VHH binders against (R)-2-hydroxyglutarate dehydrogenase (hgdH). Designs and how they scored, part 12

Target 1, 331 residues: (R)-2-hydroxyglutarate dehydrogenase (hgdH), of Acidaminococcus fermentans (d2rju7)
Amino acid sequence: MKVLCYGVRDVELPIFEACNKEFGYDIKCVPDYLNTKETAEMAAGFDAVILRGNCFANKQNLDIYKKLGVKYILTRTAGTDHIDKEYAKELGFPMAFVPRYSPNAIAELAVTQAMMLLRHTAYTTSRTAKKNFKVDAFMFSKEVRNCTVGVVGLGRIGRVAAQIFHGMGATVIGEDVFEIKGIEDYCTQVSLDEVLEKSDIITIHAPYIKENGAVVTRDFLKKMKDGAILVNCARGQLVDTEAVIEAVESGKLGGYGCDVLDGEASVFGKDLEGQKLENPLFEKLVDLYPRVLITPHLGSYTDEAVKNMVEVSYQNLKDLAETGDCPNKIK

## First folded at step 1 (VHH)

Design x6 (framework vhh_7xy4_2)
Fold by ESMFold2-Fast, scan of step 1:
Structure x6 (fold): chain B 331 residues (1-331), chain A 120 residues (1-120)
Amino acid sequence: as target 1 above (331 residues)
Amino acid sequence: QLQLVESGGGLVQPGGSLRLSCAASGFTFSDYWMAWVRQPHGKGLEYIATISSSGGSTYYSDSVKGRFTISRDNAKNTLYLQMNSLKPEDTAMYYCAADTYYEGPDFDYKGQGTQVTVSS
């Protein structure tokens, strides 16, 4: 079976090859995303494609795949909005996705951003890079063991974040719409108001529910401790960006770390150095460095997360090809 | 893959009763906590009730406590919500949700919903 893998970075190539030892596919990995007619036509002669979140399997590209004789459409992502699922079904494409991968990947990035803000390491290392080795009042830090860490959303990722902070000696509290069992050793589940009022650091791992809008609103921020740190490595839509900017500017928030932005596709993946950003809110966030730290959606860019995504995608393809079904089939 | 299908909604008079059902498939139902949540028109999602994987523990929002009863049948992979003494304020789309220990940015585990309308 010939498989075309889109959006593969050079450092990921060994993982794609190693995972394939069990499956024996004839794989071709390209750095391109599926987005243009030319990138869709790259699938000529292939039986299956494995997509990423920045791929767009729209009607036009799906028509090209149908014409080329592509039989299976897989995505190595938990999200599926980049695929026109209804149209793909009309064309008869079996599809599958990767509903879960290493929760440690995103949890560790959230912890990293929180610790960088708590210890002011971005500020400090930016100064030493200019040969300024003086210590100032802003560098004075609270140890995480003296902090209360609040986790909003106690799913698999939030629980891992709670375990890591607990392992570092922090007092960990968390909130979820569901009562979570088996976490009592490392996290105390409390009300959202208690999380907001008691936490020195809050990390967001809640689902984005369109009907509810942002979780982090002006009211959320008002209830937080003065000088507290907020981290969002989940979804940009969970945060009212203007409200967060105002809170950082006023000193209500001591720091804000994020790996995601609402409308991130307009800037992420692009080199815009020396240019003014079209979205004035993004420009303001960048200008607030080092009290605001932005990573460009790297949470799952890790050895274990990539390995999970690739292995599950290869298994999905095997199941679909052999039985016409798989546990992760998009329906 | 996880699939949830709600049913049992409809139009009912104040003080009436409805029984909602949620048929679950694609996962080991007995391993998961289950919930009912609702969305009134033009408003956000509101938690209603949750039930433990074994059915031994149940929790309710203050707005429905004493009027609604959540239950499950693990042999039939079905979740239920018995709604008594219905009020106009209970008018909403009702969703079944699995406690999936959420792993992605979207709430993928509610079904398509079933509409409950309480009016004269």
Scores: ipSAE 0.000, ipTM 0.184, lowest interface PAE 18.2, mean pLDDT 88

Design x7 (framework vhh_7xy4_2)
Fold by ESMFold2-Fast, scan of step 1:
Structure x7 (fold): chain B 331 residues (1-331), chain A 119 residues (1-119)
Amino acid sequence: as target 1 above (331 residues)
Amino acid sequence: QLQLVESGGGLVQPGGSLRLSCAASGFTFSEYAMAWVRQPHGKGLEYIATIYGSGGSTYYSDSVKGRFTISRDNAKNTLYLQMNSLKPEDTAMYYCATWDDYSGEYLYKGQGTQVTVSS
């Protein structure tokens, strides 16, 4: 079987090499994302493709795959919204995804964003990069051990974030729609209102549920402490972007860190240096640096998470090829 | 193809009992925490109970503690909710849900099963 994998970076190649040996596949890795006719046509002569979140398996690209004789469409991601699943199913494509990978990857990035904002390191290092070594009042920081950290969403990722902040000496409280046991050593589960009212730092690890809409609304922000820090490394749709911009501009939020944006595909993965962004909300977020910190959806770009995603993708491919079915098959 | 199919609802008298079932397919059932949630007519979703993959850890909302029991049969890929001492306020559509701890996602599949507690 000939397989094409999109969006592979040089540092990931050793993982693919090891999996090729283990599974007996020879996967061709390319750095390109699937998003244009040209990148779709790269699948000529291949039986299967493995996508990433920055790929777009829209109707046009799926038609090209059908014409080229591609048989299987996999994604090495937990999210599947980048695939037109209804149309792919109509064309007869079996599909599979990676529902689980290292929870530490996203949790550690959220902690990093929070600590950069708490200690003003982006501000400070941007100044020293211009040879300004003066210390000013804005650099004065609260130690995290004197902070209350609120975790919204106590799934595996949120629990790891809670453990890390607790290990640093913070008081950790959290909220989840379900009562979670076994966390009492490092996190106290409280109401959402208590999280908002008491936290110096809030990190979001909640699921996006379409019926519920955005979690971070103007009311959510109003209930937060003045000057508190908010971090979202989960899903862009969890945050009302305009409301967050207003809160940063007014000083209600002391900082906002994010690894995700609602509509991120329009900018993430692209070099837009020196250009004005088409989305004025994204332009405003960039202009608010260093009170706003943006990373371009790389929370899972770690040794353990990439290894998990690649290994599960090889297993999915094997299952689909041998049986026509897979536990991780997309409906 | 991940599927969750709920069954076992119906009309019951106050103080009665019902057992709900959820047949799961298309994923490694034993690796996932499973939950029951409910939605009364014209109201939001309410959490009821969670059971972790091994079946060893269970958690309940205060409104159902001591009355409801969540359980699972991993060999049959089936989730259960035993409901005892039912009250009119337990009337709702009941949904089987899974929690993906790695991604932090809840999944709701199927049409649910209606429970009506009325004289």
Scores: ipSAE 0.000, ipTM 0.311, lowest interface PAE 12.2, mean pLDDT 87

Design x8 (framework vhh_7xy4_2)
Fold by ESMFold2-Fast, scan of step 1:
Structure x8 (fold): chain B 331 residues (1-331), chain A 123 residues (1-123)
Amino acid sequence: as target 1 above (331 residues)
Amino acid sequence: QLQLVESGGGLVQPGGSLRLSCAASGFTFSSYAMAWVRQPHGKGLEYIATIDSSGGSTYYSDSVKGRFTISRDNAKNTLYLQMNSLKPEDTAMYYCAREFGDYWDTSEAFDIKGQGTQVTVSS
């Protein structure tokens, strides 16, 4: 079986090759994303494609795949919004995704964002890079062991974040719609109001449910402690961006770290240095550095997460090709 | 094929009772936590009840505590929701859902969810 893998970076190539030892596919990895007619036509002669979140399997590109005889569409992502799923089903494409990978990857980035904000290390190191070795009042920090850390969403990722913060000596509390057993050694499950009122640092690991809207609203922010830190390495849509900007500007939030933005595809992956951003909210977030820290959706850009994404995608393809079905089939 | 099939909904008078069932297939049911969620027409999703893989731990939303009971039969791959003292505000499409526990990277909170069963509470 011939498989075209889009959006593969040089550092990922050894992982694609190593994971393929058990499957024996004829793989071709390209750095290009599926986004234009030209990149869709690269699938000529291939039985299957493996996409990333930056790939757009829209109606036009799906029509090209149908004409070229592509049989399977896989995405090595948990998100599937980059695929026109209804149209792909109409054209008869079996599709599968990767619902989970290393929870440590995103949890570690969330912890890193929180610690950078708590200790002002982005601010401090940006100054020393310009040979300014002065210490100022903004650099004064609370140690994490004297902090209460709130985890909103106690799924696989949230529990790992809780374990890491607990391991550093923090008091960890968390909230989830489900009662989570077996976490009592490192996290106390409480109400959302108690998380908001008691936490010096809050990290979001909750799902985005369209019908429910943003989790972090003006009311959420109002209930937080003055000067608290908020971290979002989950989804951009979980946060009301205007409300967060207002909270940072007023000093209600002492810092905001994020690896995701609502509408991130308009800026992430692009070198826009020296240009004004089209979205004025993104311009304001950038201008609030170092109280706002942005990473460009790198939470899963780790050795273990990439290995999981690739292995599961190869297994999904095997299941679909052999049985016509797959546990991770997009229905 | 992984699927969840809900049944037991219908029209009922206020104060009445209904028992919803969810038949699970295509996966090891006893290894997963399960949930009931509902969506009134034109409104957001509301979590109603959850149950762990063994059936030993349950959670209920404040709106249904004391009125609804979630249970499961792992030998029959079936999830249940017993609904008592039904109110007009309980009118919604009710979904059975498998929770994968990481909730991240999807617009839906569920690993899989069923097609739903409609519950209408009216006189």
Scores: ipSAE 0.006, ipTM 0.158, lowest interface PAE 10.4, mean pLDDT 88

Design x9 (framework vhh_7xy4_2)
Fold by ESMFold2-Fast, scan of step 1:
Structure x9 (fold): chain B 331 residues (1-331), chain A 119 residues (1-119)
Amino acid sequence: as target 1 above (331 residues)
Amino acid sequence: QLQLVESGGGLVQPGGSLRLSCAASGFTFSSYAMAWVRQPHGKGLEYIATISYSGGSTYYSDSVKGRFTISRDNAKNTLYLQMNSLKPEDTAMYYCARGYWSKPTFDYKGQGTQVTVSS
């Protein structure tokens, strides 16, 4: 079986090759994302494609795949919004995704951003990079063991974030639409209002549900403690970006860390140094450094997470090809 | 097993030409950028040329630009270096290296082929 893997970065190539030893596929890895007619046509002669989040399997690209005889559409991501799932089903494409990979990858990044904001290390290191070694009042920090950390969304990633913060000595509280058992040793499940009222740091690990809209609204921000830190390494759509900017500018939020943006495909993956961003909200977020910290959607860009995503994608393809079904089939 | 095997070196007079070849096996050759690197006796490694995974982009050091041409045949898993107008200062051990398309970081280098330019 011939497999085309999109969006493969330099350091990931050995992982794709090593994971393939068990499967024996004829793989081709390209740095390109699926985003234009030309990149869709690259799949000529291939049986399957493996996509990632910056790929767009829209109606046009799916029509090209159908014409080229592509049989399987895989994505090595937990998110599937980049695929027009209803149209792909109409065209008869079996699809599968990677619902689980190392939860530590994203959880650790969320913790890292929270700690950088809590300890003002982006501010401090930006000053020492200019040879200013003076200490000022802004650098005065609360230790995380004296903080209450709120986790919104207690799935696999949220639980790991809760465990890490608890291990650092923080008081950890969390919220989820379901009652979560087996977390009592490191996290107390409470109402959302209690999370907002009590937390010095809030980290978001909830799924984005289109019908529900943004979780972080102006009302959400109003209920938070003055000077609290907010971290979003889940989905850009979970946050009202304008509302967050207003909260940082006013000092209601002491800091905002994110690895995701609503509309991120317009800027992430691009070198725009020296240019003004077309989206004025993104320009404002960048200008608010170091009170706002942005990483360009690399929470899963780790040794363990990439290995998991590749191995599970190869296994998904094997299952679909051999049985017509897969535990991770997109329905 | 990942393997790179260089060939085509030898003794040549100043102004002469040589064509080096590198046979690659044990990995998906068409997915990697490739490079030629040389090491003169008693000196460090010097980057000579890099070629993208598709062959659509090439880069050369100033010392060889206009005289050397890097190329590849992905169907044959082979990398080439055409060396023209050779000078005594081109004398070195020449290595084939596997790199990345965004930067020429070498994670595997072959055994090398000696090029000597003298009368």
Scores: ipSAE 0.000, ipTM 0.228, lowest interface PAE 18.0, mean pLDDT 89

Design z1 (framework vhh_7zox_3)
Fold by ESMFold2-Fast, scan of step 1:
Structure z1 (fold): chain B 331 residues (1-331), chain A 118 residues (1-118)
Amino acid sequence: as target 1 above (331 residues)
Amino acid sequence: DVQLVESGGGLVQPGGSLRLSCVASGFTFSSYAMGWVRQAPGKGLEWVSDISSGGSTGYADSVKGRFAISRDNAKNTLYLQMNRLKPEDTAVYYCAKDYEWGSDFDYAGQGTQVTVSS
């Protein structure tokens, strides 16, 4: 079976090749995303395509796939909004996606941002890069073992974050809308108010509940300890960005780390060096470095997460080709 | 769009039974853990039960042995069989899609009211 993989970066090529040893597909990996007629036509002679989130399987591109004899459309992403699912079903395309990958990937990034803010390493290394080796009062740090770490959202990612912080010696407390069992060895589940009042570091792994809006509001921030650190590697919509900016500016928050932004598609993936950002809130966040640390939504850009995405996509294709169905079939 | 539609609630006497259903659409139902959460009058949300994509089940201590969660992946439907109901089970019951990967956490919009009384 011939498989075209879009949006493959050079660093990912060994993973695509290694994962394929079990499946034996004839794979071709390209750095291009599916977006134009030209990139859709690259699928000529292929039985299946594996897409990424920056691909657009719109009506025009699906028509080209149908004409070329493409039989299976896979995406190695949890999100599927980049595919016109109703039109693809109308054309008879079996589709599948990757609902889950390594929880450690995002959890480790959240821990990394928290530790960078706790130890002021972004500030310190920015100075030493300019040959300033002086130590100042801002560099004085609390050890994480003397911190209480609050985890908001105790799903798979939040539990891994809790385990890592506990392993580092921190006192870990957490909150979830569900009563979570089997975590007592490394995390004490408490009320949200108790998390806010007691935590030196809070990391957000909560679900975004549309009816409830942002979790991190002005009132959330008011209840936090003065100088506490907040990390959001979950979803941009979980945070009231203006409220967080005000809290950093006032010193209420000692630091804010994030891998996600509300409206991130306007800036992430782009080189905007030397330019003013159109969204003034994003400009403010950038200007607050090193008290604010931004990574451009790369929490899942790891060896294990990419391996999971590729392996599950290959397995999805195998299941669809052999049975006409798979557990991860898009319906 | 993710949509969850709950049904099967109603008025029932202590010791009675009800079967709740949740019809899911807008996502690959078989790939997600699903659960039931309830909110009693004047109280916060309480987790009731969950079922993984692989079929493993969990239950709150308050309902263990009385409630049974199940799923029909062919019908995109989640069920909660509630037996030996108590006045303390009176609540609005919400169908919940799993949020393991930091995705949207959706309760079904209206829930289904369960009232256990004479």
Scores: ipSAE 0.000, ipTM 0.276, lowest interface PAE 13.5, mean pLDDT 88

Design z10 (framework vhh_7zox_3)
Fold by ESMFold2-Fast, scan of step 1:
Structure z10 (fold): chain B 331 residues (1-331), chain A 118 residues (1-118)
Amino acid sequence: as target 1 above (331 residues)
Amino acid sequence: DVQLVESGGGLVQPGGSLRLSCVASGFTFSNYAMGWVRQAPGKGLEWVSDISSGGSTGYADSVKGRFAISRDNAKNTLYLQMNRLKPEDTAVYYCAKHGYTWRPLDYAGQGTQVTVSS
């Protein structure tokens, strides 16, 4: 079976090759994302494609895949919004995704963003890079052990974030729609209002549910402590970007860290240095550095997460090819 | 009671200069970090500059090299020297007493209007 893997960075190549030892596929890894007719046509002669979140399996690209004889569409992501799932079903494509991978990868990045904002390290290191070694009032910080950290969403990733902050000495509280058992040693589950009222740092690990809309709204931000830090390494759609910008500008938020943006495919993966961004909200977020810290959706860009995502994708393909089904089939 | 009273705003041409003052009362001024924030028409609050009790200063990238914050502890007065003013600097400027969090204001004054236009 010939498999085309999109969005593969050079450093990830050994992982794709090592994971393939069990499966024996004829793999081709390209740095390109699926986004244009030209990138879709790269799948000529391939039986399957493995996509990333910045790929777009829209109607046009799916039509090209159908014409080329592509049989399986896989994504090595937990998110599937980048695939026109209903149209792909109409064309008869079996699809599968990766619902779980190393929770530590995203949790660690969220902790890193929070600590950079708490200790102002982006601000301070940007100054020392220009040989300014003076200490100013905005460098003054609370130690994390004197902070209450709120975790919104106590799934696999949120629980790891809670454990790490607890290990640092923070008071950790969290919220989830479900009662989560077995976390009492490191996290106290409370109401959302209590998380917002008490937390110096809030990190979001909730799922995006379209019917519910954004979790971080103007009301959410209003209920937070003045000067609190907000981190979103989950999904861009979980935050109202305009509301977050207003909160940073007003000083209601002391800092905002994110690894995701709503509409991120328009900018992430691109070198836009020296150019004005078409989305004025993204331009404003960039202009708010170092009070706003943006990483370009690399929370899963780790050894363990990439290994998990690749192995599960290869297994999904095997299951679909041999049985017509798999546990992770997109329905 | 804590009070902060700003002055020194006005209308100025692009490239001009203004010096804002803030007279503080009701607390031991020399013991607290102080700062300036501004609100441009139709926009939210933006941090401009801060100064610690020890005199260490910080500046927003938009004003760095053009503005200078200083304090006179004997007069309980905070200053913002604004040079090479741009139309984008047009805003109401507020004096703030800092707490122990990165950007939030403990107390803000009444504000002083700065308008940069030709």
Scores: ipSAE 0.000, ipTM 0.151, lowest interface PAE 20.2, mean pLDDT 89

Design z11 (framework vhh_7zox_3)
Fold by ESMFold2-Fast, scan of step 1:
Structure z11 (fold): chain B 331 residues (1-331), chain A 119 residues (1-119)
Amino acid sequence: as target 1 above (331 residues)
Amino acid sequence: DVQLVESGGGLVQPGGSLRLSCVASGFTFSSYGMGWVRQAPGKGLEWVSDIYSGGSTGYADSVKGRFAISRDNAKNTLYLQMNRLKPEDTAVYYCARTSFYGKWELDYAGQGTQVTVSS
């Protein structure tokens, strides 16, 4: 079977090769995303395609795949909005996705941002890069073992974040709408109000539910400790961006780290150096460096997460080709 | 359209040096592994060296310690610094792109540049 993999970065090539040893597919990896007719036509002679989130399997591109004899459409992502699923079903395409991958990837990034803000390393290294080796009052830091860390959302990723902070010596408390069993050795489950009142660092790992809106509201921020750190590596929509900016500007929030933004597609993946950002809230967040730290949605850009996404995609293809079904089939 | 244009070849005496260049166009150069392959008169293609966007490099045993591969992503240019050249290095050198780790797409190779090492 010939498989075309879109959006593959140079550093990911060895992972695609290694994962394929068990499957024996004839794999071609390209850095291009599926977005134009030219990129869709690259699938000529291939049995299957593996997409990623920046690909767009719209009606036009799906028609090209149908004409070319592509049989399977896979995406190595948990999100599927980049595929016109109803139209793909109408054309008879079996589809599958990757609902989960390494929870450590995102958890570790959240911990990294929290520690950078706690120890002021962005601030200190920005100064030494200008040959200023003086120590000032802002550099004075609390050790994480003297901090209470609050985890909002105790799913797979939140539990890993809790374990890492606990391993570093922090007191870890967390909140979830469900009672979570088996966490007592590293995390105490409490009310949201208790998390907000007691935590020096809060990291968000809750799902975004449209009907509920943002989790981090002005009221959420008001209940937090003065000077506390907030980290969001989950979804941009979980925070009220304007409220977070106001909290950082006032000093209510001592720092904000994020790997996601509400409306991030307008800026992430682009080199906008020297340009003013069209979204004034994003411009303000950038201007608040080093009290605000932004990474451009890199949480899953790790060896283990990429390996999981590739391996599960290859297994999905094997299942679909051999049985016509798979546990991760898009219905 | 993908295009790779090699230059810098020529005639050199044993023990001499040459620097090859390859200017790439028609694709996102920084996203691809790049390398050099060569073909000596009457022989097949031989892999010489490769480099990934992160800077990791590989070399054939026959050239290790004598050749150095590098890239300039801002200029879409690949280089091969060849030192202590031997008559056995005489070949047409091709710049190549890979779409899979360890696999070359020679349809994206250029016309090549001739390197002749003789006295």
Scores: ipSAE 0.000, ipTM 0.096, lowest interface PAE 24.4, mean pLDDT 88

Design z12 (framework vhh_7zox_3)
Fold by ESMFold2-Fast, scan of step 1:
Structure z12 (fold): chain B 331 residues (1-331), chain A 119 residues (1-119)
Amino acid sequence: as target 1 above (331 residues)
Amino acid sequence: DVQLVESGGGLVQPGGSLRLSCVASGFTFSSYWMGWVRQAPGKGLEWVSDITSGGSTGYADSVKGRFAISRDNAKNTLYLQMNRLKPEDTAVYYCAKGPYSRLYGMDVAGQGTQVTVSS
């Protein structure tokens, strides 16, 4: 089977080739995303496509795929909003996605953001890069073993974050809408109010529910300890960005780390150096460096997460081709 | 539009006193950590003092026991009472918003007010 893989970076090529040894597909990897007529037409002669989150399988591109005889549409992402799922279904495309990959990837980035803020390493290394080796009062830090770490959302990723912080000696507490069993040796499950009132560091791993809106509101921030650190490597929509900016400016939050932004597609993946950002909230967040740390949605950009995404995508294709179904089928 | 307007500087003899004021507008003053930073001729910015939204204060070692920072939230005004002034206190004094000075992450600084302590 001939498979076209979009959005493949040079460092990922060995992973695509190694994972394919078990499957034996005729793969072609391109750095291009699916976005224009020209990139859609690249699928000529291919049986399947494997998309990434920056691809747009809109009606026009799906019509091109139908005309070219593409049979399977796969995405190596947990998110599926970049695919017009209803229209693809109407055209008869079987589709599958990757709902789970290494939870350590995102958990480790959240821990890294928290530790950088706790130890002021972004601030300190920014100064030494300009040959300023002086130590000041703003570098003074609490050790993580003297911190209480709160984990909001105790799913797969949140539990790994809790385990890592516990392993570093922190007191770990967490909250989830469900009672989670089997975590008692590294995390104590408590109420949200108790997480907010007791935590020196809070990391968010909750799902975004549109009807519920942001989890991190002005009221959430008011209940937090003065000078506490907040980390969001889950979804940008979980945080009221204006409220967080106000909390950092007032000193209510000691720091904010994030790998996600509400409306991130307008800036992430782009080199905007020297330009003013159109979203004034994003401009303010950037200006608050190093009290605010932003990574450009790379929580899953790791060896194990990429391997999982590729392996599962190849397995999804095999299942769809052999049986017409797979556990990860999109509707 | 955030504005900070400093006043109260001037020429004073060693051992004298001055009171600086900073009138803030364009944001909810009572919610923000406020501070004073200074710049001596030919030198970089130096943090002098800060006050949290809750009223807790901090001071640089060079001014402890001589300077007192305060705020009037009803008037959106920050103050710095400077006592027993020394020639080394000669600088332009700037009002700053946020947890740090502009060099350390404070968001807005005003135009400053000049303090000169006679040699």
Scores: ipSAE 0.000, ipTM 0.126, lowest interface PAE 19.0, mean pLDDT 88

